# VHH binders against h2kzm9r124to488: the designs that were tried, part 15

Target 1, 365 residues: h2kzm9r124to488
Amino acid sequence: RFTIDTSRAKSNQYVVSLCSKKIGIIEYPDGRSDKQPCDVYWHNVVLSDMNKIVTSPQSRVNKFPGMTELAKKISLTHSISSMQKLFPDEYAFYPNSWFLPAHLADFHAFYRKAQALGKTEMWFIVKPDEGAQGTGIYLINSPNQIRNVDQRQLVQEYVADPLLMNDKLKFDFRVYGVIKSINPLSIYVAREGMARFCTEKYEKPDSSNFKNLYAHLTNYSLNKANEAYVHSNTLQDQTRGSKRLLSTVFHQLESRGVKTKRLWHDIKLILVKTTLAMLPEIMLHYEHHFYDSTGPQCFQIMGFDVMIREDGTPILLEVNAAPSLTADHIVPHPGRTLLEGGQRVRSIVDEVIKIPLVRDTLLLV
Key: E = the ipSAE of ESMFold2; O = the ipSAE of OpenDDE; V2 = 0.75 times the mean of E and O plus 0.25 times the DockQ between their complexes.

## First folded at step 1 (VHH)

Design q02b (framework vhh_6fv0_2)
Fold by ESMFold2-Fast, scan of step 1:
Structure q02b (fold): chain B 365 residues (1-365), chain A 124 residues (1-124)
Amino acid sequence: as target 1 above (365 residues)
Amino acid sequence: QVQLQESGGGLVQPGGSLRLSCAASGFTFSSYEMYWVRQAPEKGLEWVSTISSSGSTIYYKDSVKGRFTVSRDNAKNTLYLQMNSLKPEDAAQYYCAKDTSYYESWQGYYFDYRGQGTQVTVSS
């Protein structure tokens, strides 16, 4: 019988438990008391001592050692920048980026050259090393606006020409990939994903609007706090929800003349090329923990945040090594605040995306 | 466990016909799209046909359009490929295949599961 330990799945346990039941896997939600290994270990975080948790060569865990750090802004930028030096055309999908303080002089030089060429309305996005989920991010149009220039942070060219729908809300796609193995490299791309919308209408950044992050950043954790955020409670109306199905948005793009088959192909290539850029470091960490393994011991679902330029070109914004697999949201009790707790309510959009994602990940391994 | 068992291959002259069958077990056959793929000696795996879980959406490789017909019987967990007007270039080991319904391969037509196949030979 196939077994799974979900004791460390935390907020993701519900969806994993539901999928395990659907496909006949025996679940240990509190771990095994008999000290026997499970076939699968489902964790919410990468553990430094994975070789102590996954001790059997036939066991698998849903995280690669070191992946959390490799997917973070600075490490991701370093990996892609290394590839851009060798293959600039192949890695043009990642915006021009500068790691501070090390590349501050290079950023100043780029800015001055752009101004000399008449590009006077360039904007940049500043992402602190510590923050996740949009925390601490801000826009600048001049190097002198950088806060704490001596601190570790990423400065990246801001994509000011996003493709917009009729509602003029900026959006990105959360596309899911699964790395089934790294030797040989085996990657699958989920056929469904999430389109995540800003909560205020987009206008090109200027001195009056650049602080309005609800119009410029698509991050779910940021936008769900805005009064204008719309929870999608049905699959039929995808025109107003702040989360929509990728397939629905692709259909709308196709009806507007966008070459969606080429777009999807290019997005899949972004997932592959990004994973290839990270692969040498992934292999190094993997060998350190599982050098004596006779089969693949790690697999991982990863989220890729991709936006589309007005001309139809996809751009990689971010990689998430631990995308949320929750399929519910908390609604406050009538007449009470969210801080006083609330009732968990099903999110149908998240269920349609995440239940097949987890189910078929388990079937792959 | 997933099992796919192909049958119906054999030797046929150019212009002849063969009907391949694939008996599936170990998964809910009616919930998955199914594929026919083939591999000739010293060539890579080549996609031939796709059929949706309900049977309503069907695709073919250009070189077999009009000559091959894929179908399925979900009550019998069986996939079929009717091959007419066979050509020497159709000679190959034929496999029925299942991939993960929610995932697709970035590497072309890589499939999660396939059987041991059935050999089709076209010779005068």
Scores: ipSAE 0.333, ipTM 0.714, lowest interface PAE 1.5, mean pLDDT 82

Design q03a (framework vhh_8h63_2)
Fold by ESMFold2-Fast, scan of step 1:
Structure q03a (fold): chain B 365 residues (1-365), chain A 123 residues (1-123)
Amino acid sequence: as target 1 above (365 residues)
Amino acid sequence: ELQLVESGGGLVQAGGSLTVSCAASGFTVSSNYMGWSRQAPGKERELVAGIYSGGSTYYADTVKGRFTISRDNAKNTLYLQMNSLKPEDTAMYYCARHYSGSYEWNPYYMDVWGQGTQVTVSG
């Protein structure tokens, strides 16, 4: 029988345990006391050397070596920018981007050229290297507004023409890809995903609104803190929830005349092309750890954040190498700690997305 | 070592009330998701009520408004108060501990079961 070690799965353990039980996998939620290898190791974050986790050629871990760094803003942008130079039409789905401090001069040159061509109302998003969950991100319309210009950070053209639903809230899709192997490359794209909505109405950036991150950033951790955030606790009302099923939003887009079959095809191509752009560096790290192994030792669920422009074209915003697989929110009782218990609020939307995703991933490996 | 023992079942007339109890040993009710399922002859087990470790509750549409699940943490005991009983409520009632890896209320995710207590509602 297959075995799985979920002792390092952390907050993702509940969904993985549920799926393991459903398909008959023997789970070790506290690790194996006999120190024998498991068939699968499920980690939240890999901090150890891979050869300490995967000690048997028959074992697999849910992370590729180096992937956490390769998926981060600066490394991802480097990989995609390299491909844009060779295949500009194929990689047009990623906004113009500049690393600071290395590409500061290139950014200034781009801005001057845009001004010379009469583009006076361009906005850019600045993403600090260590910024996460929307923290530290800000909008600018001039290079002189960059803070801490000597620090590592990404400057990227801000997409100011998002497609909006009738509620005028900006949204993006979290789409899940599963990399089953890299030699040969085998990628599965999950059919269901999540649409994440801003909590305040979108307006094109200007001097009065550019600091309103609740209107400009779709980030879940930021928006869930706003009083306007609407929890989607039932599947019956998908028109108002701040987190909705991708399939539901696709149906709504189709009713508005959007070519959703083409859109889904293009989104799948974004996942494949992005993975191909990262592949040489993934392979280099993989071979360093598994040089003598001919069988696949790694698989990984990746999150891809995709927005849709007003004309219906999808744009890649970022890649998450460790997307959250939690399906509820735990609220402590008033005056109590979480250790003394708490109220679990189920997220039906997350369950519908994440349970099949993890179940199918375990069946694939 | 883990055990659940139900009691309090019996015969009751339609429209009447009954409380069934479930005593746990080997683990703590307050630290687990606990539920009540029922099974009528020739039918699959149906989850009718659940209580989360934090104290919030779940009810199936068939019993919502009529049944109340509760627990006494000091006595390590789970209860199901059944009001306005109907003949279709006739079943063997089982208490169970919910598998910690799931938030879905379904008999499939129960990993410790009691022996059951019979509730018969006459019309």
Scores: ipSAE 0.000, ipTM 0.111, lowest interface PAE 20.4, mean pLDDT 80

Design q03b (framework vhh_rezetamig_d1)
Fold by ESMFold2-Fast, scan of step 1:
Structure q03b (fold): chain B 365 residues (1-365), chain A 125 residues (1-125)
Amino acid sequence: as target 1 above (365 residues)
Amino acid sequence: QLQLQESGPGLVKPSETLSLTCTVSGGSISSSSYYWGWIRQPPGKGLEWIGHIYYSGSTYYNPSLENRVTISVDTSKNQFSLKLSSVTAADTAVYYCARHYSGSYEWNPYYMDVRGQGTLVTVSS
């Protein structure tokens, strides 16, 4: 009985189509020729004209108005920093952050105070606001190393003491949250997520290694370009692959004495508290588009990038309003480089994560 | 003292391209804090958002108009422009250029802080 329009799902269409077929939803991959409303609209990007797309009170779209910009580094940092002033202990999971050019003087003051206290080994990560995933990101240990100081960019304390597995590769967790509704707020955390590993062994940053982004950044787009990147073609590759199941890594951490139930609870709280920090702006955009709506018109899958400190505490690194739902990767032709093209191959790890995520999201709405 | 001023033809023939320029004075268009956009008001109707642009060149268009609209920015001249192709009598309106705080990706009247005086464009043979 339920219908879904996937004509604007783009690269995410395969997984959404597969899930729709499995649970009996009628899919319109090219849109409806009769122009009647569907129950669900699945888009890859936020559209400015969402209230003209979602005209029926029973119809829902998989994006909140304004969410793409609100989840970006500068807007996210502004929202969380506002909450840190009121609730410093509750929002301690976000690194000390300065968005430039507005907070340049504050960053200089922080650095001078830290130097006066004998902290001579502090590192910071610089994230340009308009950079793609991992592109343009760099490490600094002094404010005078900031490039293009007049451009919008985020400076954050770099977490130099991450928790490492036995292979000494730095990793983070991509955790998926589903915002079902904002009034009242209803958020669900996916049971499975992804652990994303660097491709070179981690060493604390110093003058000899700070440019080695393959050791310092967990970003998939960056690390897949390294020859050391290991695709997880089977679930048996979970101890060696550059992408692993969150549940597998959690079991490994538990066997090493990490309090994983507490860790998972804290990660879920990070998702909830971050959404609460963004909520006033989300509500403002939502009311502009759906002022007269009697029910929820929007839902959204969001990706949260969380790293774990050596002491077991989770730290939020980034929020992605449009996490990739693709379940394949490109493998170069035998004897050729990736630059010479390749074959698309199924990613079993991505399938195990993303098929239940999308299926459960569709069942939820 | 920030001022926005529209300029362009007051009369455009059907099927031709409407071209308008907005000149920004008293402030720089190369600001990370703002989007620069176009809105219009047809006679007897409400305001309709056309699109907006960030100084880097990133554009956001009204889906109803996206196949006909191009917005561009020239930071060296402190200007941004609108081109609307294949015009009809339905495109007759007062056209405004406006500044919008970048705290919202979507055009929201609550974030619009400066608007030009408007220029009437009539589509007629």
Scores: ipSAE 0.000, ipTM 0.101, lowest interface PAE 22.6, mean pLDDT 80

Design q04a (framework vhh_8ghr_2)
Fold by ESMFold2-Fast, scan of step 1:
Structure q04a (fold): chain B 365 residues (1-365), chain A 125 residues (1-125)
Amino acid sequence: as target 1 above (365 residues)
Amino acid sequence: EVQLVESGGGLVQPGGSLRLSCAASGFTFSSSYYIGWVRRAPGKGEELVARIYPSGGSTSYADSVKGRFTISADISKNTAYLQMNSLRVEDTAVYYCAATQYGSEYWSPTSYDYWGQGTLVTVSS
């Protein structure tokens, strides 16, 4: 019978356990005491010693070796930039990017050239190397505004003209891809995803508003701290929630004349092309850990953050190697702050997205 | 163990009416499930004709059946219905009740995870 070890699934264990029960997989939530291998190992993070855990050729783990580092902004940018040199049209979906301090001179040169061409309204987003979930991130419109120029950080062109809904809140899509195997390469794109909304109305960046990150960054952890953040308690409340179903937003875009079938096709191509850009490095790490393997040992759910430009063109913002699969959120107690703790409340939107995602992933492997 | 059982199919004359029923077990209509009706006729392929989210009451229909078909759900009986009016010869098909947790706006039969056995509807005279 098919078996799964969820002892290292941590915060994702509930959804994985629910799906395992639904499809008849035997779960070991505390691991196996008989030292026999499971068919699947479900981890919340990439571990450096995965080859010591996944020792049977019949067994699979839900993470590729090295993937956490490969999906991070610096490695991702390097991989995509390499492909942009060879295929500039195919990889135009990723913003122009520079690593500091190494590429500071190149960034200055780009800025001077753009100014000579009359482009005086450009903004850039600066992401420090140790910045997490929006902490330390800031906007600039001149290279002279860069802080701590000797420290490692990423500078990217900022999308100042995002497509907005009637509420004028900036949003992005979290789209889920499942890498079933890398030899041969097999990728599946989940039919449902999440639209994540800012908590304050968007206005083009200027000297008065560029510090208002709640209007400019769609980051979930940043926005949920704002008092304006709205948790949807039902699927019917899709017009107001800070998290909405991708399908609902696509329907609203279609009603406004956006060619959503073409948009979805382009988004799926972004996921495939991004994975292809990362593939050589993924294969190198995989070979190191599983050089003697006669079967595929890894699969992985990846999160892709995609923003839509005003003209309907999708762009890739970020890749997450460990997207959250939790289906709840914390609400502070009445009259108290979130820092004083809170009650966990079920998230119907997250359940509709994540339960089919995990179930289908388990059926694929 | 999720099961869907259809009933109510049969022979009807053009312009007539039929009501199909779908009894669900293994989950409740108060949970996050969408219930759809998908039909398959020889040579036409599979078509999603109507969808309902029972706990919220939201419904949607294919253009081919808008104004003629009505989908509804009885939460207490855990049963969904498809009321078919002004039936046409081209409505002849096997009608399947289907359930999914996907809230997708993509109109595709492949979005549905659980399927009934189907019930035949023949419109002819």
Scores: ipSAE 0.000, ipTM 0.115, lowest interface PAE 20.3, mean pLDDT 78

Design q04b (framework vhh_8h63_2)
Fold by ESMFold2-Fast, scan of step 1:
Structure q04b (fold): chain B 365 residues (1-365), chain A 123 residues (1-123)
Amino acid sequence: as target 1 above (365 residues)
Amino acid sequence: ELQLVESGGGLVQAGGSLTVSCAASGFTFSSYAMGWSRQAPGKERELVAGIYSGGSTYYADTVKGRFTISRDNAKNTLYLQMNSLKPEDTAMYYCAATQYGSEYWSPTSYDYWGQGTQVTVSG
């Protein structure tokens, strides 16, 4: 019988356990006492010693070696920028980006050239390096506004022309890809995803509004702290919630005359092209850990953050190698803040997205 | 125009207590994250305490257990209660404000600062 070890699944354990039960997989939530291998190992964290986890040629783990680092903004930007030099039209879906401090002079040169061409409304987003002492994400319209210029950080063109719904809230899509194997490359795109909405109405950035991150950033961790954040209690509320089903938003876009079939095709191409840009480094790490393996030993669910421009063009913002698979949200205790913790409550929108995603991933393996 | 005005600084004996205050105007105080930074001559600015709009607090290891940050949204005022003061707490204390939330509590997380109030701890 098919077996899964979820002892290292952490916050993802609930959804994985539920799916395992539904499809008849034998789960070991605390690991196996008989020292026999499981068919699947589900981990929350990517480990560098993956070959110690999958000791049987028939076993699989839900992470590729090195993927966590490769998906981070600096490594991702390097991979895509390399492809943009060879195939600029095919990789135009990623905004112009500069690593600081190394590319500060290049960023200044780009800014001066754009100003000489009369582009006065340009904005940039600054993202600090993960684990470095720094600030949160912020917007600038001039290089002299960069904080701690000597620290590692990414400066990237800010997409100021987002497609908006009737509520005028900026949104992006979290689209899920499942990499089944890398040799040969086999990637599946989940049919359902998440539309993540800002909590304040969008206006083009200017000196009066650029600090209003609730209008400019779609990040769940930021927006869930705003009083205006709306959790969808039922599927009927998903059209007004701060998290909505991708399919719901696509139906609304189609009703407004957006070419949604072309849009979905272009989004799928972004996932494939981004994976191809990362593939040489993924293969190098994989070979180092599994040089003696005859079959695929890794698979992985990846999150891709995609926004849509006003003209219907999709733009890649970020890749997450460990997208949250939790199907709950925190409600703060009476008289307490969300940052002080709270009670976990089921999220129906997350369940509709993540249960089929995990179930189908397990069926693919 | 956003303004932050600190007060309550002064001379205190080692082991003593002092409360500094910050009067805020020109913005919706209750929606901003607030903080206290200090800077001694010849040293870098240090964030000693922070408080989010919802009331959650941060303290630097150098002041944990001795300092308490609080806010009064009705009076648009931020407070820092300093107990068990040490000579090394001698610094100019600056009130700070931002609409940003940050995973890293740092002086650079704040966009607006007051002119500061001097706290001197001596024998």
Scores: ipSAE 0.000, ipTM 0.116, lowest interface PAE 20.4, mean pLDDT 80

## First folded at step 4 (VHH)

Design e1 (framework vhh_6fv0_2; at its last look DockQ between E and O 0.37; V2 from the best seeds 0.00; counts 0 for: pae E 5.5 > 2, unsure alone 64.3 < 65)
Fold by ESMFold2, look of step 4:
Structure e1 (fold): chain B 365 residues (1-365), chain A 125 residues (1-125)
Amino acid sequence: as target 1 above (365 residues)
Amino acid sequence: QVQLQESGGGLVQPGGSLRLSCAASGFTFSSYAMYWVRQAPEKGLEWVSYISGSGGSTYYKDSVKGRFTVSRDNAKNTLYLQMNSLKPEDAAQYYCAKDTYDSSGFETIYPFDYRGQGTQVTVSS
């Protein structure tokens, strides 16, 4: 029979176990003790010792070695920037980016050229390397506003023209892609995904408000990462929740005249082109990790965060190598704060997205 | 275990016709949607047409719509592409490809996993 080892699935184990039962896969939630391999190994993160855990070439594992590092903003930006130099029109979906201090002169040159062309409203987001998630990021509108120019930090063009819904909230899409294999390369996209909304109305940056927007940008980044904060209790909350189905938001965009078929096509191309940009490093890390034996066939669910400009153009924001596959969230007990503990509550939005995602991935591999 | 074998390519003059065939084995053919894709020299794979497992739904790339017809014979495990009014732009290696999935939860976006060796279509005057 088909077997799966979920002993390292951690918080994702519930969804994987549920899907395994539904499709008749024999699960080993504590691992096997009989020295026999499973057909599939499901890990919650990329493990550095994967070659010691998954030793049979007949097995599949749901992570590529090294992918956590490859998907980090620094490595991702290097990979995409290399492609932007070769194919600038094909890779226009990623904001121009500069790694300081090394690219400081290039950033100044870009700014001066844009000024010479008459551009008057240019905004950039700065992310210092040492900040905690969502802390230390800020907006600038000229290179002379960078704090500590000698510190390692990423500067990117800021999307100051996001497409907003009637509630004026900034949002992005979480789109799930599956890299089924790299030889041959095979990539799939889940038809359903997530739209995540900011908790406050968006204000366009200008000279009078950009310091205030530093606090809002930090809050947006924290809320995007915090599943316990962003929740919808029922499917009918789709029009008002901080977390909505991608399909629901697409229908709302259609009602506003957005060409959603073109948008979806362009989003799919972003997933393909991003994976192609990363592929040489994915292959090198695999070969290095398994250099002395035939390794397992790796596959991986990836999260792609995409924002939409007001003109309907999708922009890649981030790639997540280990997106959460949980289908619940924690709500504070009555009269208590979340910091004092809470109760797990079913998330219908996450279930609609993640149960089919995991089920169909298991059927795919 | 999935096996796909394309045939029926060849040299044809502009405006001519060809019928491609794809013999399938190693899977339950009628349960899977099928694709025709093509690759011209120095180009990526390009989607050409789609047909559902039952054959009830078909879709085409705009540039071939009205000229190409995809069909399948599920009793013979065979996929077909009738190509009429061929143009020089249609010259390519043509592949049939199996959808990797028996449900509609995913879309294939690069490249189709299970394809044959291809058959060459050349259009010249």
Scores: ipSAE 0.064, ipTM 0.547, lowest interface PAE 5.5, mean pLDDT 79
Fold by OpenDDE, look of step 4:
Formats: sequence, structure tokens, C-alpha cells
Structure e1 (fold): chain B 365 residues (1-365), chain A 125 residues (1-125)
Amino acid sequence: as target 1 above (365 residues)
Amino acid sequence: QVQLQESGGGLVQPGGSLRLSCAASGFTFSSYAMYWVRQAPEKGLEWVSYISGSGGSTYYKDSVKGRFTVSRDNAKNTLYLQMNSLKPEDAAQYYCAKDTYDSSGFETIYPFDYRGQGTQVTVSS
């Protein structure tokens, strides 16, 4: 019987435990007292002492050393930019980006050039490097509007032409990929993913609406605070929810004449190309982390946030090295706002996505 | 056992044409979507064209749209790629690939599990 150590699974423990039970894996929630290695170690985050915990080369661990940092906005941009220089057409799926403060001058130069060419309505999104869940994100249409030029942050061209459905809500996809191995490289994509919808109708950014993040940012953590957020209680209801199944949205797109198969293929390519861009550094971190021994087999569930442009082309927005595997959401208390607290409630959409994802990942490795 | 064998590659001048073929065996050919993928030197595998099992749906990489045509003969278990107006940037090893679907909820996206040995396309003046 396969064994799994979930002593460091933390927020992932519930779903991992559930899945382990389902597929007959023996779980050690507190680690093994007999000091024998487990077949699988599930960690919530990449830890610096992973090499001390996972000592058997036959064991598997669900995190690559350094992946968390590598997937951060600036690091990711660096990796992708390197590839863009070599393969500009192949990596066009990532918007022009500048990481501050190092590229501030370049950003100014870009802006000036664009203006000279008559592009007067360009917008940019500023993202803190360590920011999550939409925190600290804002839009600008001039470099002079950067709040703090000395702060480590990513400036990226804002994609102002999202594909919209009849509801006119901007949305993106959380696509889940699994890097099964890096040597040889093996990547899988989950067939089911998530679509996240804004809670306010999209309009191209302008001086009057650029501060309305509910229209421009798709992050669940942000939009859930809006009264217009639609929680779904059933799979039937999720078709109109703020959070939907990827398959549902694909079906909806298909009904509108979108070439969904092509779209999916393009998305898969983004996953592959992005992973390839990161691969050299992944390998370096792995070798460095396990320099004194034969390292374990690492695998990792990755989240790729992908937006679809009006022309049907996907664009990569973000990579998450530790996508949330929780399957609940917070509902505000009666008469209160979400900011004032709430109750955790089952998320059917998350369950449908994440439970099979974890289960199948465990079966995969 | 799934077997795919590509043929039809060669050396052509820019603007020339080639027709690639892929002979498939070891599976119900008509039941699976097929792909053409290519790998140029120092580049990774890239998707070129898709055709559904029935042949009713086709998709193309933008850079090859209007120039390449994918087709299939299910009676002959053969996949085709008509390549017209070839460009130097089209030079690559071309592979036919079967849709790889894991029985689990995953799709294999790298590497392609079922592809042939490939056929070399060279475009040079």
C-alpha cells in the first residue's frame, strides 16, 4: 500500500486526506514515527528543509524546490522574457512586462515610443511581486502614475480586449497543470478547471472606470466581496455564477461559435511553453536543494490563469505554484459585509474541480 | 500498439509545396483526433494542425493558416498535411500525433505520447 505523509499539508490536508482514503493510500497526518519513508510527501508550501524531510529518492514530493519564488510575477516574467527574446512569436501569449525598479527606464521608453506612434490609450496593470489575490493591483495609463517606483513590482500591458459573453463580464480561466517530472519533462493538464468572472460589466478602462477593479480584475478573492457576486449552490446554478466550471464556460463559448478545441490547444501550449521557460531554473533549484544526495521525485500542481482575448487567443496572466485546494467559500453573516466576517460554506464548483484534481494527481504519480 | 509513421518530407524551395502523410495503426483511427506537430532546431514541439476523428473539424496554427491543409482518410488510416507556400520558418521535423488522453482527468500535453518518428521538412533556396 502506498503511504502519504501529510504532516505539512496544512490547508491541503483535508482534500489530500479525503482523496487518500478514496484511493486507498495510508495517510500519516503526523508523519511516520518509525522514520520510514513515505511514498509521497504532500507539502502545502515549498520548505527550505525539504531535503531533510524527504530523504529517499524513491519518494515523491508535491513541490519543486524554488517553484514558489520562480512562479512569482517578476521571476516568471524574467523566465518568459528570456524565451520571448529567442522566440517572440511563440511567446506572444505573455503581455509586455517590466519589473520595477530595474526596468523603469525601459517602461518609460516604451511608453514614449507608443505615444509617438499614436497609441494614446494604452493601459497598464501594476502588480506587486508578492501580492496575492488582487491586493495592491491598480491600473495606470502613464508611467508617472506609478505609486512607488522603488518598490519591487511588475508592470504589464493591460489586456483591454477580453472575450466577453452576453453577460459582458470579464472572465479568465484557472487551468490546472501537473508537472509530473522534469527529467524527463512530463506535463499534464486537468480537463476540468475554473472560470472566474468579474462581478461588474466590463468596459474598456478610462479615467472614470479604471479604479473599478470589480470590472477589471477576475480574482475571486476580490470579487467575492462585491454584493453582485453570485455563489452557486448547485451544478445547475453555476452556469450563471461568478465561479463556473471551465467545461461549462467552454460549452457556452462553443454555443457562441468559438472554436473551443483550438482554444484549448492554445492553452495547452501556453502551459507547456511556460513550463519550458521555467525549466532551467527549476532544474537548478532542484540540483541545489538536493546537492548532497539523490533527490526525490518532485511533482507539482500548477495553476495557470489565462484570459481569452476577443480574437480568441489566450493570454497568460499569472502562474500559481500553490493554487488553493480548498473547496469552500466564505459567506457573509446576515446583515454584514464579507469584510466583517462570514461562514465557510461548501463550494460545489471547487469540489468538482479540486477533489478529482488531487485524486488524479495522486494516481498519476 | 499504437504506431504512427510519417512520410513526405523533403527539401523544397521557398514557396514550394509538400504533402505529408501519416500511416496509423494499432488503434481505431477514426475515433481519435489527430495532430500535426513540428519541432524546429532549438525549438520545442509546437502544435501545427488539428483534425477531429471524423474530419469535420480542423484547426491550424495562425502562422500556417491558409497555407496548410490537414485531412484524413479514415478508410486508409492515413493523416495528411498539404503544405503550400512553404517558408523557411516552416522547416522542422514534422510529426503526426494521436490525441493523448489519460483515463484519469488529465491530458498529456508534454511530451506527446503517441507520435511517429517524424519526417524532415527543409525549406531552402
Scores: ipSAE 0.381, ipTM 0.721, lowest interface PAE 1.1, mean pLDDT 90
ESMFold2 (binder alone), look of step 4: mean pLDDT 77; pTM 0.777

